# VH-VL binders against Mucin-5B (MUC5B), part 29

Target 1, 171 residues: Mucin-5B (MUC5B), of Gallus gallus (Chicken) (q98ui9r863to1033)
Amino acid sequence: GTCTVYGNGHYMSFDGEKFDFLGDCDYILAQDFCPNNMDAGTFRIVIQNNACGKSLSICSLKITLIFESSEIRLLEGRIQEIATDPGAEKNYKVDLRGGYIVIETTQGMSFMWDQKTTVVVHVTPSFQGKVCGLCGDFDGRSRNDFTTRGQSVEMSIQEFGNSWKITSTCS
Short names: E, the ipSAE of ESMFold2; O, the ipSAE of OpenDDE; V2, 0.75 times the mean of E and O plus 0.25 times the DockQ between their complexes.

## First folded at step 17 (VH-VL; framework fv_fezakinumab)

Design d04 (from d01 with light chain S31T; at its last look DockQ between E and O 0.54; V2 from the best seeds 0.75)
Fold by ESMFold2, look of step 17:
Structure d04 (fold): chain C 171 residues (1-171), chain A 119 residues (1-119), chain B 111 residues (1-111)
Amino acid sequence: as target 1 above (171 residues)
Amino acid sequence: QVQLVQSGAEVKKPGASVKVSCKASGYTFTDYYMHWVRQAPGQGLEWVGWINPSGGGTFYAQKFRGRVTMTRDTSISTAYMELSRLRSDDTAVYYCARSKYTWYRFDHWGRGTLVTVSS
Amino acid sequence: QAVLTQPPSVSGAPGQRVTISCTGSSSNIGTYYDVYWYQQLPGTAPKLLIYGNSYRPSGVPDRFSGSKSGTSASLAITGLQAEDEADYYCQSYDTSSYGWVFGGGTQLTVL
């Protein structure tokens, strides 16, 4: 399954659901540290949108990846790796492919960032039902049963997005 | 299933050293960090440090650097904490606890080892 | 002194709701790392009560709930029972030192 983030808050979930969400806080994009996962997780991806001036238009992203023994911080095309255990063997590799920074784990997560606003997260089928976040839960079910305009779908999407908010950086 | 069995109570004089053991069973010993946490009588929990049994790397809280040494023996799935130059305020129960990552939950604890330091 | 601040004690009657606060900083509770809670019954080792800020391990009743907001975390206990009388500790990973910090502990008394 593949999750994509691009432009001004456009998302395509692991299950192929498209939605728009704009928030000014930090959010869990995807992780496998979820209550339905009995094993310890292997990754957490946090995304923060950096606005241009006073508008809600997004110029770039600040991204933090938390892995088994390292924290990786991405901002303005820079990569900062911080080992939480420098003696541990890393479960990931960092590479540059074309205009993308690519980070891949041995457990089957692939992260790709164009150094601006486009992020692609791919997980192998072994992650079905074990992930959560803005990218959804990768449960293999279509979620195309949203109702007509008589329901507040935009507010429901906003509530979904805000459920993954990390409030430490906002009110 | 998972068990952490600690060594028995110790009585020591000031200036001595103590070595506490924690024998693990029911899981792959080298897959989890082992932490040590102490608790003085009537007081709260205080983190001492961790050892990675895979490779033997350690990290100690600043307060204990220079006095604590953590080791392990992977052949018997046992972690050790040695505290030197003991003083009366080192009297505490010393717990071992495991975590999958250095920044992750302590999901199993030993029953604790009382170390009493008195003149 | 404890890096994370908890009230030294709280009390409640059976059936009541109590909350236990845990106040830290941007270098610990305010990070992207989780807050954990432990229950310590008298004479026993601590036991994991809440992980991932708000998740319960198997065997922990759903009347225990955790939350995290800003640089603070909270443990709520509803439907208080006599068996809940214990000490409660919050725990956070501190990214200024990349080590662990605990709250000072809260003694819960069930009246």
Scores: ipSAE 0.780, ipTM 0.886, lowest interface PAE 0.9, mean pLDDT 87
Fold by OpenDDE, look of step 17:
Structure d04 (fold): chain C 171 residues (1-171), chain A 119 residues (1-119), chain B 111 residues (1-111)
Amino acid sequence: as target 1 above (171 residues)
Amino acid sequence: QVQLVQSGAEVKKPGASVKVSCKASGYTFTDYYMHWVRQAPGQGLEWVGWINPSGGGTFYAQKFRGRVTMTRDTSISTAYMELSRLRSDDTAVYYCARSKYTWYRFDHWGRGTLVTVSS
Amino acid sequence: QAVLTQPPSVSGAPGQRVTISCTGSSSNIGTYYDVYWYQQLPGTAPKLLIYGNSYRPSGVPDRFSGSKSGTSASLAITGLQAEDEADYYCQSYDTSSYGWVFGGGTQLTVL
C-alpha cells in the first residue's frame, strides 16, 4: 500500500482514498502502533504543515519519525537522528536519493520526502489492517479509511483529521 | 502467560547494597527492555532506569546514577537491579516491568520486592 | 516532587463519572510520545490501564477512557464501581532527559 501527501494538503490513503486536509497541528500520518497491532508496532510518522506566512498554503513540512530505538526529526533541510537506545540496533536506514530523503525499515515501511511538500509512505502487504492514521488502515476497503483515532468512522474530513492530532489541541 | 517473578523482601543497613532479581517467563526475554520502578511506603511511583534486551546498554534516572547497576542473565531469563550505599529513603517496594521499547508501555509488572533500610 | 501533577484524591458514588487530571510540560506530555495510565489496587502492583493516550488493553472495561490535550492528560471513569477504588498514575516519556516520569498518583475513593 502507498500513501501520498502532496501539494497543498492533498492526501491519498493506502487504500487509494483521496481527501484534502489543511491542519495546523501535528498529526499522525501513519503508524503501526494501533489497537490491532499492540505488540508489533515499529514506526510512527508525524507530520506538521508549515504555512506560507499567514496564508493557508503549505510551504514546508515538519516531519518526525519514531522508531524502535530512535527518533528522526526532519526540519528545514536538517536530518536529526536521536537515539533513544544508543546500544540498540536500528530498524531503519536513511538514504539520499535524487533529492529525496528515503527511510526504510527492516519491517517493510518505506518513507520518501522530496524535502518540500511531497511525502510517500509505502508499506508491504504484511501491514494490511495493522496501520492507522491519516493514511488509513490499509485493509483494502477505502470506505473506512476515515477511521478516527477513537476507532469510529467519520464522514467529516475535519473531524477525521483532527482526531489524529498528537494532542487534542495545538500546543 | 507472561510472568515476572521477583526475589523476596530484603532488610539492609544504611551503607549496604541490595540486589533484587526479576525472573521472566512466558515470552522471549531478549526481545524486551526491563525497567525498574520503586515506590516508597505510601508514596508514588518513581522510575529508576532500564536495561536493554541485550544487556549491553542501560539508562538510569539522574537521581540514581553512580549508585544503581542493572544487569541481565539471558541464560536464566533474569534481570537484576543492585542499589548501593543504601539510605533510609531507599526503603521502598521495587518493581520490575517490561517494555518493548524504551519509550513504550510497561505492559507487565512484577509483584514487587520490599527493601527496608534501617539501622 | 513528581514531574507530572495529579490531584492527590478524587471521589465519587457508584455509577458516577470521575476524572483524573495529569498536568505536564512540553518536554513530556506535550511531545510525540504517548501518555500511559496505570491502576494500582490496594496491596498490588500497578497494571497498565491506558496506552497510546486513549487505548485500552484487553480486559480493561470501556468505562475507562483517556485523552491528551496540550501538555495535559485526563483519565475518565464512567459508571464508577466499587472495584475501581485504587490509585491511578499517569506516565509520560520525557524528552529532556529521555527517561520516564510519573504523576504523583491519585487515590480514587468510591463512596
Scores: ipSAE 0.853, ipTM 0.936, lowest interface PAE 0.6, mean pLDDT 95
ESMFold2 (binder alone), look of step 17: mean pLDDT 93; pTM 0.940

Design d05 (from d01 with heavy chain S54N G55A; at its last look DockQ between E and O 0.79; V2 from the best seeds 0.82)
Fold by OpenDDE, look of step 19:
Structure d05 (fold): chain C 171 residues (1-171), chain A 119 residues (1-119), chain B 111 residues (1-111)
Amino acid sequence: as target 1 above (171 residues)
Amino acid sequence: QVQLVQSGAEVKKPGASVKVSCKASGYTFTDYYMHWVRQAPGQGLEWVGWINPNAGGTFYAQKFRGRVTMTRDTSISTAYMELSRLRSDDTAVYYCARSKYTWYRFDHWGRGTLVTVSS
Amino acid sequence: QAVLTQPPSVSGAPGQRVTISCTGSSSNIGSYYDVYWYQQLPGTAPKLLIYGNSYRPSGVPDRFSGSKSGTSASLAITGLQAEDEADYYCQSYDTSSYGWVFGGGTQLTVL
């Protein structure tokens, strides 16, 4: 499954559902720390839109990735890795390819960012039904991709998006 | 099933040391972090620190640094917490609890070990 | 070090809804790491009740629910039962100290 974020708040879920969302907080884009995943998660991707001044247009992204023993904070031109356990083996690799920051986990999640407004998240079939967030649950059914963190299906994109807030940075 | 079996109650004098054990079973011991949490009588929970049973690394709460030592014996899937220079306010039930990651849920707990420090 | 504040006690009659708040003194509640809740029955060890702010482990009834907004988290119990009488603790990972912080605990009494 492939989830894509591009342009000014355009999303395509793992199941191919397209929607537009312009949030002003930090949101879980995709993770496998989900109620339908009986196992411990392996990744969490948090995304924040950086607006162009006071406009609603997105100029850049602030991205935070949470892994098993590390946290990665991404800003334009900056990669910061923070170890929560320096002695633990990392479950990911970071690479720079053609202007993209590429992060791959040993469990089959790949993250690509053009360091602007385009993010691509790919997960292997093993993640089917085990992921959640703005990118949906990758269960092959796009009609339920607007499932909130509380596990209800919302028709309102705003309600859906807002349910995946992870931190209150919005005023 | 997952079990964390802790050693029995301890009675110590001020200034002494105590070493509590936590034997894990029902899962791969080295795949989870072991945390220690204590609870004074009638009080709340207080996190002491964690140990990585695989690598042996530890991280202690600031309050206990210099007095606490966490170790493990992987051959018997047992974690240990030693607290030295005991004082009366160290009287508490000490729990071991596992987590998949240092920052993730404490999904299983031992039954606790009462450590009483009295003159 | 961050502090999580809980009310020392709450009470309710059987069948009622009760809420326990957990308020962080810093942004730790709103960090990229989640809030967890534990139930401690009298004379027993704590038990994981809520993880990921709002998720229930297997075996936890759906009448228990968790939520987070801003620097505050909340545990709600609907259809209160006598067996729910216990102490409840919220927990958060403090990214400033890289340690865990527990709330002060809330004693729930079922009237």
Scores: ipSAE 0.865, ipTM 0.936, lowest interface PAE 0.6, mean pLDDT 94
Fold by ESMFold2, look of step 17:
Structure d05 (fold): chain C 171 residues (1-171), chain A 119 residues (1-119), chain B 111 residues (1-111)
Amino acid sequence: as target 1 above (171 residues)
Amino acid sequence: QVQLVQSGAEVKKPGASVKVSCKASGYTFTDYYMHWVRQAPGQGLEWVGWINPNAGGTFYAQKFRGRVTMTRDTSISTAYMELSRLRSDDTAVYYCARSKYTWYRFDHWGRGTLVTVSS
Amino acid sequence: QAVLTQPPSVSGAPGQRVTISCTGSSSNIGSYYDVYWYQQLPGTAPKLLIYGNSYRPSGVPDRFSGSKSGTSASLAITGLQAEDEADYYCQSYDTSSYGWVFGGGTQLTVL
């Protein structure tokens, strides 16, 4: 499944649902460290939108990827890799292709960023039902809301987006 | 079932060294980091450091650098922590605990090894 | 002393709700890494109680819950039982040192 973030807070979830969300905080875009996944996860992608002054537009993204033995920070086209265990074999590779930063894990997650506002996250079918975040749960349905069985109401888009806020030191 | 079996209690004099062992069973020893955490009598938990049993790499809390050495023997699934130049304030229960990643939960703990440094 | 601040003690009667706070900084609780909680029964090793800020391992009753907001985390215990009498520790990964920090521990007394 493929999740896309583009333009001014536009999302296409792993299950193909489109929605708009403009949060000014740090959010989990996608991860496999989810409550219904008993295995240890392999990635966490955190995204922050930076607005253009007082405009409604997004000027830049700050992206942090947390992997098994490394943390990767992406800001203004710069790549900072911080090894949490420098002796461990990396489960990812970083490549630059025609202005895109491409990061791929051995477990089947592929991340692409145009160094501006466009992000694409692809996960292989082995991740079905094991991911969560703004990109949805990849449960094989064309719905991007985090809805557990037995829920009688759906969250609004703003409630859904804010449920994936990872810090609360922002507005 | 995951088990971490630690060596028995030790009594040491100041200036000596101690080596505590932690034998793992019920999982692939080299797939998990091993941490050491100590607890002085009546006090809280203090992280000492970790070892990656696969590669043998280590990382120690600054307080212990220069006095602690962590090793492992993968053939018997055993991790070791050695603390040298012991002082009376090193008296504590020393626990081993495992995690999948250096920044991930400690999901299993040994029962602890009491190290007493006196006189 | 402990990098993360917890109340040294808390008490409650059976059936009541108690909460245990854990306050840190932007480099630990306020980071993109999770907060963990451990229960230490008298005379025993710590046991994982909460991971991922709010998730329970199998075997942990649903009356235990965790949350995290800003640079603080909280453990709540509802339906308090005598067996809950223990010490409780929060734990966070600290991105300024890339090492672990614990709270000072909270002794829970069931009245």
Scores: ipSAE 0.810, ipTM 0.904, lowest interface PAE 0.8, mean pLDDT 88
ESMFold2 (binder alone), look of step 17: mean pLDDT 93; pTM 0.937
OpenDDE, look of step 17: ipSAE 0.807; ipTM 0.921
ESMFold2, look of step 19: ipSAE 0.794; ipTM 0.895
ESMFold2 (binder alone), look of step 19: mean pLDDT 92; pTM 0.929

Design d06 (from d01 with light chain N53D; at its last look DockQ between E and O 0.54; V2 from the best seeds 0.77)
Fold by OpenDDE, look of step 19:
Structure d06 (fold): chain C 171 residues (1-171), chain A 119 residues (1-119), chain B 111 residues (1-111)
Amino acid sequence: as target 1 above (171 residues)
Amino acid sequence: QVQLVQSGAEVKKPGASVKVSCKASGYTFTDYYMHWVRQAPGQGLEWVGWINPSGGGTFYAQKFRGRVTMTRDTSISTAYMELSRLRSDDTAVYYCARSKYTWYRFDHWGRGTLVTVSS
Amino acid sequence: QAVLTQPPSVSGAPGQRVTISCTGSSSNIGSYYDVYWYQQLPGTAPKLLIYGDSYRPSGVPDRFSGSKSGTSASLAITGLQAEDEADYYCQSYDTSSYGWVFGGGTQLTVL
């Protein structure tokens, strides 16, 4: 499954559902730390839209990735890796390919960012039904992709999007 | 099923040391961190520290640094917590608890070991 | 070290809804790491009740729910039962100290 974020708040879920969402907080884009995943998760991708001044236009993205023993913070082309256990083996690798920052986990999640407003998250079939967030649950049914963090299906994109807010950067 | 079996109650004098054990079963011991949490009588939970799956890494709460030592014996799936220079306010039930990651849920707990420090 | 503040006690009658708050600094509650809740029955070890701010482990009834908003997390119990009488603790990973912090605990009494 492939989830894509592009342009001014355009999203395509793992199951191909399209929606537009403009938020000014930090949101879980995709993760496998989900109630439908019986195993422990392996990744969490948090995204923040940085608006152009007071406009609703997105100028840049702030992205944070949480892995098993490390955290990666991406901002304005800077890659900052923080170890939560310096003695643990990393479950990911970081590469720069054609202007993209590419991060791949050993479990089959691939993250690509053009260092602008385009983010692509790919997960292997093993993640079917085990992921959640703005990108949906990758269960093959696009109709339930707007499942909130509270595990209810919302018709409102705003309610859906806001349910995945984890940091109140918006006052 | 996952089980964490802890050693029995201890009674120590001030200045002494205590070593509590936590034997794990029902899962791959070397896949999880082991945490220690204590609870003084009638008080809340206090995190002491963790030891990583390999046993080569530890992280202790600042309050306990210099007095606590966490170890593991992989051959018998057992974690240990040793607290030295005991004082009366160290009297507590000490729990071991596992987590998949340093920052993730404590999904299984031992039944606790009462350590009493009294003169 | 960050502090998580809980009310020392709450009470309710059977069938009622009760809420336990957990308030910390924005850097604590609002971090990219989640809030966890534990139930501790009298004379027993804590048990994981809520993970990921709002998720229930297997075996935890759906009448238990967790939420987080701003600098506050909350545990709600609906259809309160006698067996719910226990101490409840919130927990958060403090990125400033790289350690765990527990709330002070809340004693729930079922009237």
Scores: ipSAE 0.894, ipTM 0.949, lowest interface PAE 0.5, mean pLDDT 94
Fold by ESMFold2, look of step 19:
Structure d06 (fold): chain C 171 residues (1-171), chain A 119 residues (1-119), chain B 111 residues (1-111)
Amino acid sequence: as target 1 above (171 residues)
Amino acid sequence: QVQLVQSGAEVKKPGASVKVSCKASGYTFTDYYMHWVRQAPGQGLEWVGWINPSGGGTFYAQKFRGRVTMTRDTSISTAYMELSRLRSDDTAVYYCARSKYTWYRFDHWGRGTLVTVSS
Amino acid sequence: QAVLTQPPSVSGAPGQRVTISCTGSSSNIGSYYDVYWYQQLPGTAPKLLIYGDSYRPSGVPDRFSGSKSGTSASLAITGLQAEDEADYYCQSYDTSSYGWVFGGGTQLTVL
C-alpha cells in the first residue's frame, strides 16, 4: 500500500482514498504503533506543515521519523540522524536519489520526500490492518464519502485529521 | 509468562560496592532492553540506565556515570547492575524493568532488591 | 525536584473521580514520544497502567484513562475503589538527554 501527500494538503491514503486536510500542527502521518497491534511497532512518521510566512499555502515540511533505535529529523533538506542506541544495528537505510530523500526499513516501510511538500510512504502487505494515522489503516476498504464532495465529508475529514494531531497547543 | 527474578537484599558499608542481578525468563532475553530504576525509602522512582543485552551496550543517567556498571550474561539470561563507592543515600530498592526500545514502555518489572548502606 | 511535576497527593471517596496531573516541557511530554503511567501498590513493584499516552494494557479497567495536551499529561480514575489506593507515576522520554524522567509520584488515598 502507498500513501501520498502532495501540494497544499492533498492526501491519498494507503487504501486509495483521496482527501484534503489543511492542518497547521504536527500530525502522525503513519505509524504501526496502533492499539490493535499485538507486537511493538517499528516506525512512526510525524509531519508538520510550514506555511509560507503569513499565507495559508504550505512552503515546506518538517518530518520526524522514529525508528527502533534512531530518530531522523528532516527539515530544509537537512538530515539529522540521532541514535537512541548508538550500538544497535540500524534497521533503516538513507539514500539520496535525484533530489529525493529515500528512507527504507528492514520491516518493509519505504519513505520518499522531495525535500519540499511531496511525501510518499509505501508499506508491504504485511502491514495490512496494522498501521494508523492520516494515511489510514490499510484495511482494504475505501470510504466512499472521501471521494464525494459534501458538507458531511468535509466535517468528517477535519475531525479525522485533528484526531491525529500530536499537540493541542499548536492551533 | 514473562518473569524478572532479582537477587536478595544486601547490606553494605559506605565505600563498598554492590552487584544486583536480574534473571529473565519467558521471552528472548536479547530482544529487550533492561533498565534499572531505584526508589529510596518513601521516595519516588529514579531511572539509573539501560543495557542492551544484544551486544552489551549501555547508557547511564548522568547522576550515576562513573559509579554504575551494567553487564549481562546471555547464556543465563541475566542482567547485572553494579554500583560502587556506596553512600548512605544510595539506600534504595533497585528494580530491573524491560522495554522493547530504549524509549518504549516498561512493561515488566522485577520485585526489587533492597540495598541498605549503613555504618 | 522531579523533572515532571505531579501533585504529591490526591484523595477521593469511593465512586468519585480523581485526576492526577503531570507537567513537563517540550523536550519530554511535549515531544513526539509517548507518556506512560505506572501504578505502584503498597509494598510492590510498579506496574504499567497507561501507554501510548492513553491506551490501557490488557487487564487494566476502563475506569483508568490517560490524556496528553501540550506539555501536560493527566491520569483520570473514575468510580474510585479502595484497591486504587497506591502511588502513581508518570514517565516520559526526554529528548534533551535521550534518557528517562519520572514524575515525583502521587499518593492516592481512598477515603
Scores: ipSAE 0.794, ipTM 0.892, lowest interface PAE 0.8, mean pLDDT 88
ESMFold2, look of step 17: ipSAE 0.789; ipTM 0.893
ESMFold2 (binder alone), look of step 17: mean pLDDT 92; pTM 0.928
OpenDDE, look of step 17: ipSAE 0.884; ipTM 0.945
ESMFold2 (binder alone), look of step 19: mean pLDDT 92; pTM 0.933

Design d07 (from d01 with heavy chain W103S, light chain Y32S Y55S; at its last look DockQ between E and O 0.02; V2 from the best seeds 0.00; counts 0 for: sugar tag NSS L53, pae O 10.5 > 2, placed apart)
Fold by ESMFold2, look of step 17:
Structure d07 (fold): chain C 171 residues (1-171), chain A 119 residues (1-119), chain B 111 residues (1-111)
Amino acid sequence: as target 1 above (171 residues)
Amino acid sequence: QVQLVQSGAEVKKPGASVKVSCKASGYTFTDYYMHWVRQAPGQGLEWVGWINPSGGGTFYAQKFRGRVTMTRDTSISTAYMELSRLRSDDTAVYYCARSKYTSYRFDHWGRGTLVTVSS
Amino acid sequence: QAVLTQPPSVSGAPGQRVTISCTGSSSNIGSSYDVYWYQQLPGTAPKLLIYGNSSRPSGVPDRFSGSKSGTSASLAITGLQAEDEADYYCQSYDTSSYGWVFGGGTQLTVL
């Protein structure tokens, strides 16, 4: 399953559901630290939804990846790695390919960032039903029900997005 | 099924050392970090540090650096915490607890080992 | 004293709801890492009660719930029962020291 973030607040979930969400906090994009996953989680990806405003040059994302023994902070094309256990073998690899920063874990998560506003997260089928966040739960279902409610659909998307907010970073 | 069995209570004089053990069973010992947490009588919980049994790496809370040593013996699935130059305010119950990752929940705890330091 | 601040005690009648607060800072509760809660019955080791800010391990009744907002976390207990009488601790990872911090604990009395 593949989740894509593009432009300013445009998403395609692991299950192919497209939606728009824009907030001014940090949000959980995808993780496997979820109530529906009985195993210990292996990754958490936090992304700040940015308004580009009237300047396209300000649309560089802030991204934090949390792994088993490390935290990776991505800001303005820079990578900062913070080891929580420097002696542990890393469960991930970092690569630079064609202007993309690529981070892949041994558990089957692949993360790609164009250093601007495009993020692609891929998880292998073993993650089905074990992930959560703005990218959805990878349960194989489209959630078309909220598209038929008109105004309440837009409010429901805002409530969905805000349920994944990291509140310490709000306004 | 998962069990953490700790050594018995200790009574020590100030200036001595104590070594507490925690024997693990029911899981692969080297797959989990072992933390040590202490609780003085009538007080709250205080994290002491962790050991990674796979490589033997350790990390100690600042308050205990220089006085605590954490080790393990993978052949008997046992972690150890040694605290030296004991003083009366080291009197506490010392717990071992495991976690899968350094920043993850403590899902199993030992019953604790009471260490009493008195003259 | 404790890095995370909890009220020293709370009380409630059977069937009522209580909440236990846990206040920290941007380097711990306010970080991207989860908050955990533990229950400690007298004379026993702590037991995991809430993980992932709001998730319950198997066997923990659904009348226990957790939440996190800003630099604070909260444990709510509804339908109080006599066996809920215990000490409760919040726990957070602290990114500035790369270690764990606990709240000072809250004694819950069921009257």
Scores: ipSAE 0.260, ipTM 0.729, lowest interface PAE 5.0, mean pLDDT 84
Fold by OpenDDE, look of step 17:
Structure d07 (fold): chain C 171 residues (1-171), chain A 119 residues (1-119), chain B 111 residues (1-111)
Amino acid sequence: as target 1 above (171 residues)
Amino acid sequence: QVQLVQSGAEVKKPGASVKVSCKASGYTFTDYYMHWVRQAPGQGLEWVGWINPSGGGTFYAQKFRGRVTMTRDTSISTAYMELSRLRSDDTAVYYCARSKYTSYRFDHWGRGTLVTVSS
Amino acid sequence: QAVLTQPPSVSGAPGQRVTISCTGSSSNIGSSYDVYWYQQLPGTAPKLLIYGNSSRPSGVPDRFSGSKSGTSASLAITGLQAEDEADYYCQSYDTSSYGWVFGGGTQLTVL
């Protein structure tokens, strides 16, 4: 499954559902820490839109990838790897291909970022039904891709998007 | 064979703009990023930025942000770099160079375009 | 001035082995990104010589080899030939500035 974020708040879920969302907080784009997943989580991708001045237009992205033993913070002009357990082996590798920053986990998640507003997240079939966030659950059913963190299906994109805020205090 | 043919030498005054072209042939133009690298006389190489295969995405070195614009015309397999508000230290040979979508290596280069900025 | 540091010049006699160093930091060579090397003959555009730290494109003789360790990289040329006289540049990606950076270049003279 492939989830894509591009342009001015355009999204395509793992199951191919397209929607637009212009949030101004930190949101869970994709993770395998889900209520319906009994396995230990291996990744979380958090995304924040950087607006162009006072407009709602997106100029760049702030991205945080959280893994088992490390955290990667991506900002315009800055990349920071933080080891939460310096003695543990990383479950990911970082590469640069064609101007994209590519991060691949040993569990089959691939993250690609053009260092601007385009993000591509790919997960192997082993992640079917085991992921959640703005990218959906990758269960082959696009109709339920707007499932909130509370496990309800919402028709409002705004409510769906807001449910995946990292913190409820952000508005 | 792969070719990157660049436009001719330019002479500009400070404050002016210059637009250099790079026409590609011998390969699928839309499969490759186009990079621009410049080299001042007797100096080293300096990366300016890149434009993605579709032309919808660019990324510039911080030094040139606000002054450089990269574009592509797919219909004629041509990439462009425009540099505005020119100053004397912009005098350099400007190269276009390709890299494959999935690879970062600059595997083919144009012959370069000399841009001279002088009052 | 350049982010990556190279010796300004090296020299060797035909048949000898020469080495060109490229010193960076944890934000570029020391990162997970690869080092590239380019050869620039006098009056010509740069040519890709080494990619992926140690790989050679087609047409590049096996006399050229690259290596990376820590925050430094090295280009080795064995069996030096007259045609090897050129400028050599190392390249990497700098994660602090989000851009490709080059070494200052090394002029190789064949004696």
Scores: ipSAE 0.007, ipTM 0.569, lowest interface PAE 10.5, mean pLDDT 90
ESMFold2 (binder alone), look of step 17: mean pLDDT 91; pTM 0.923

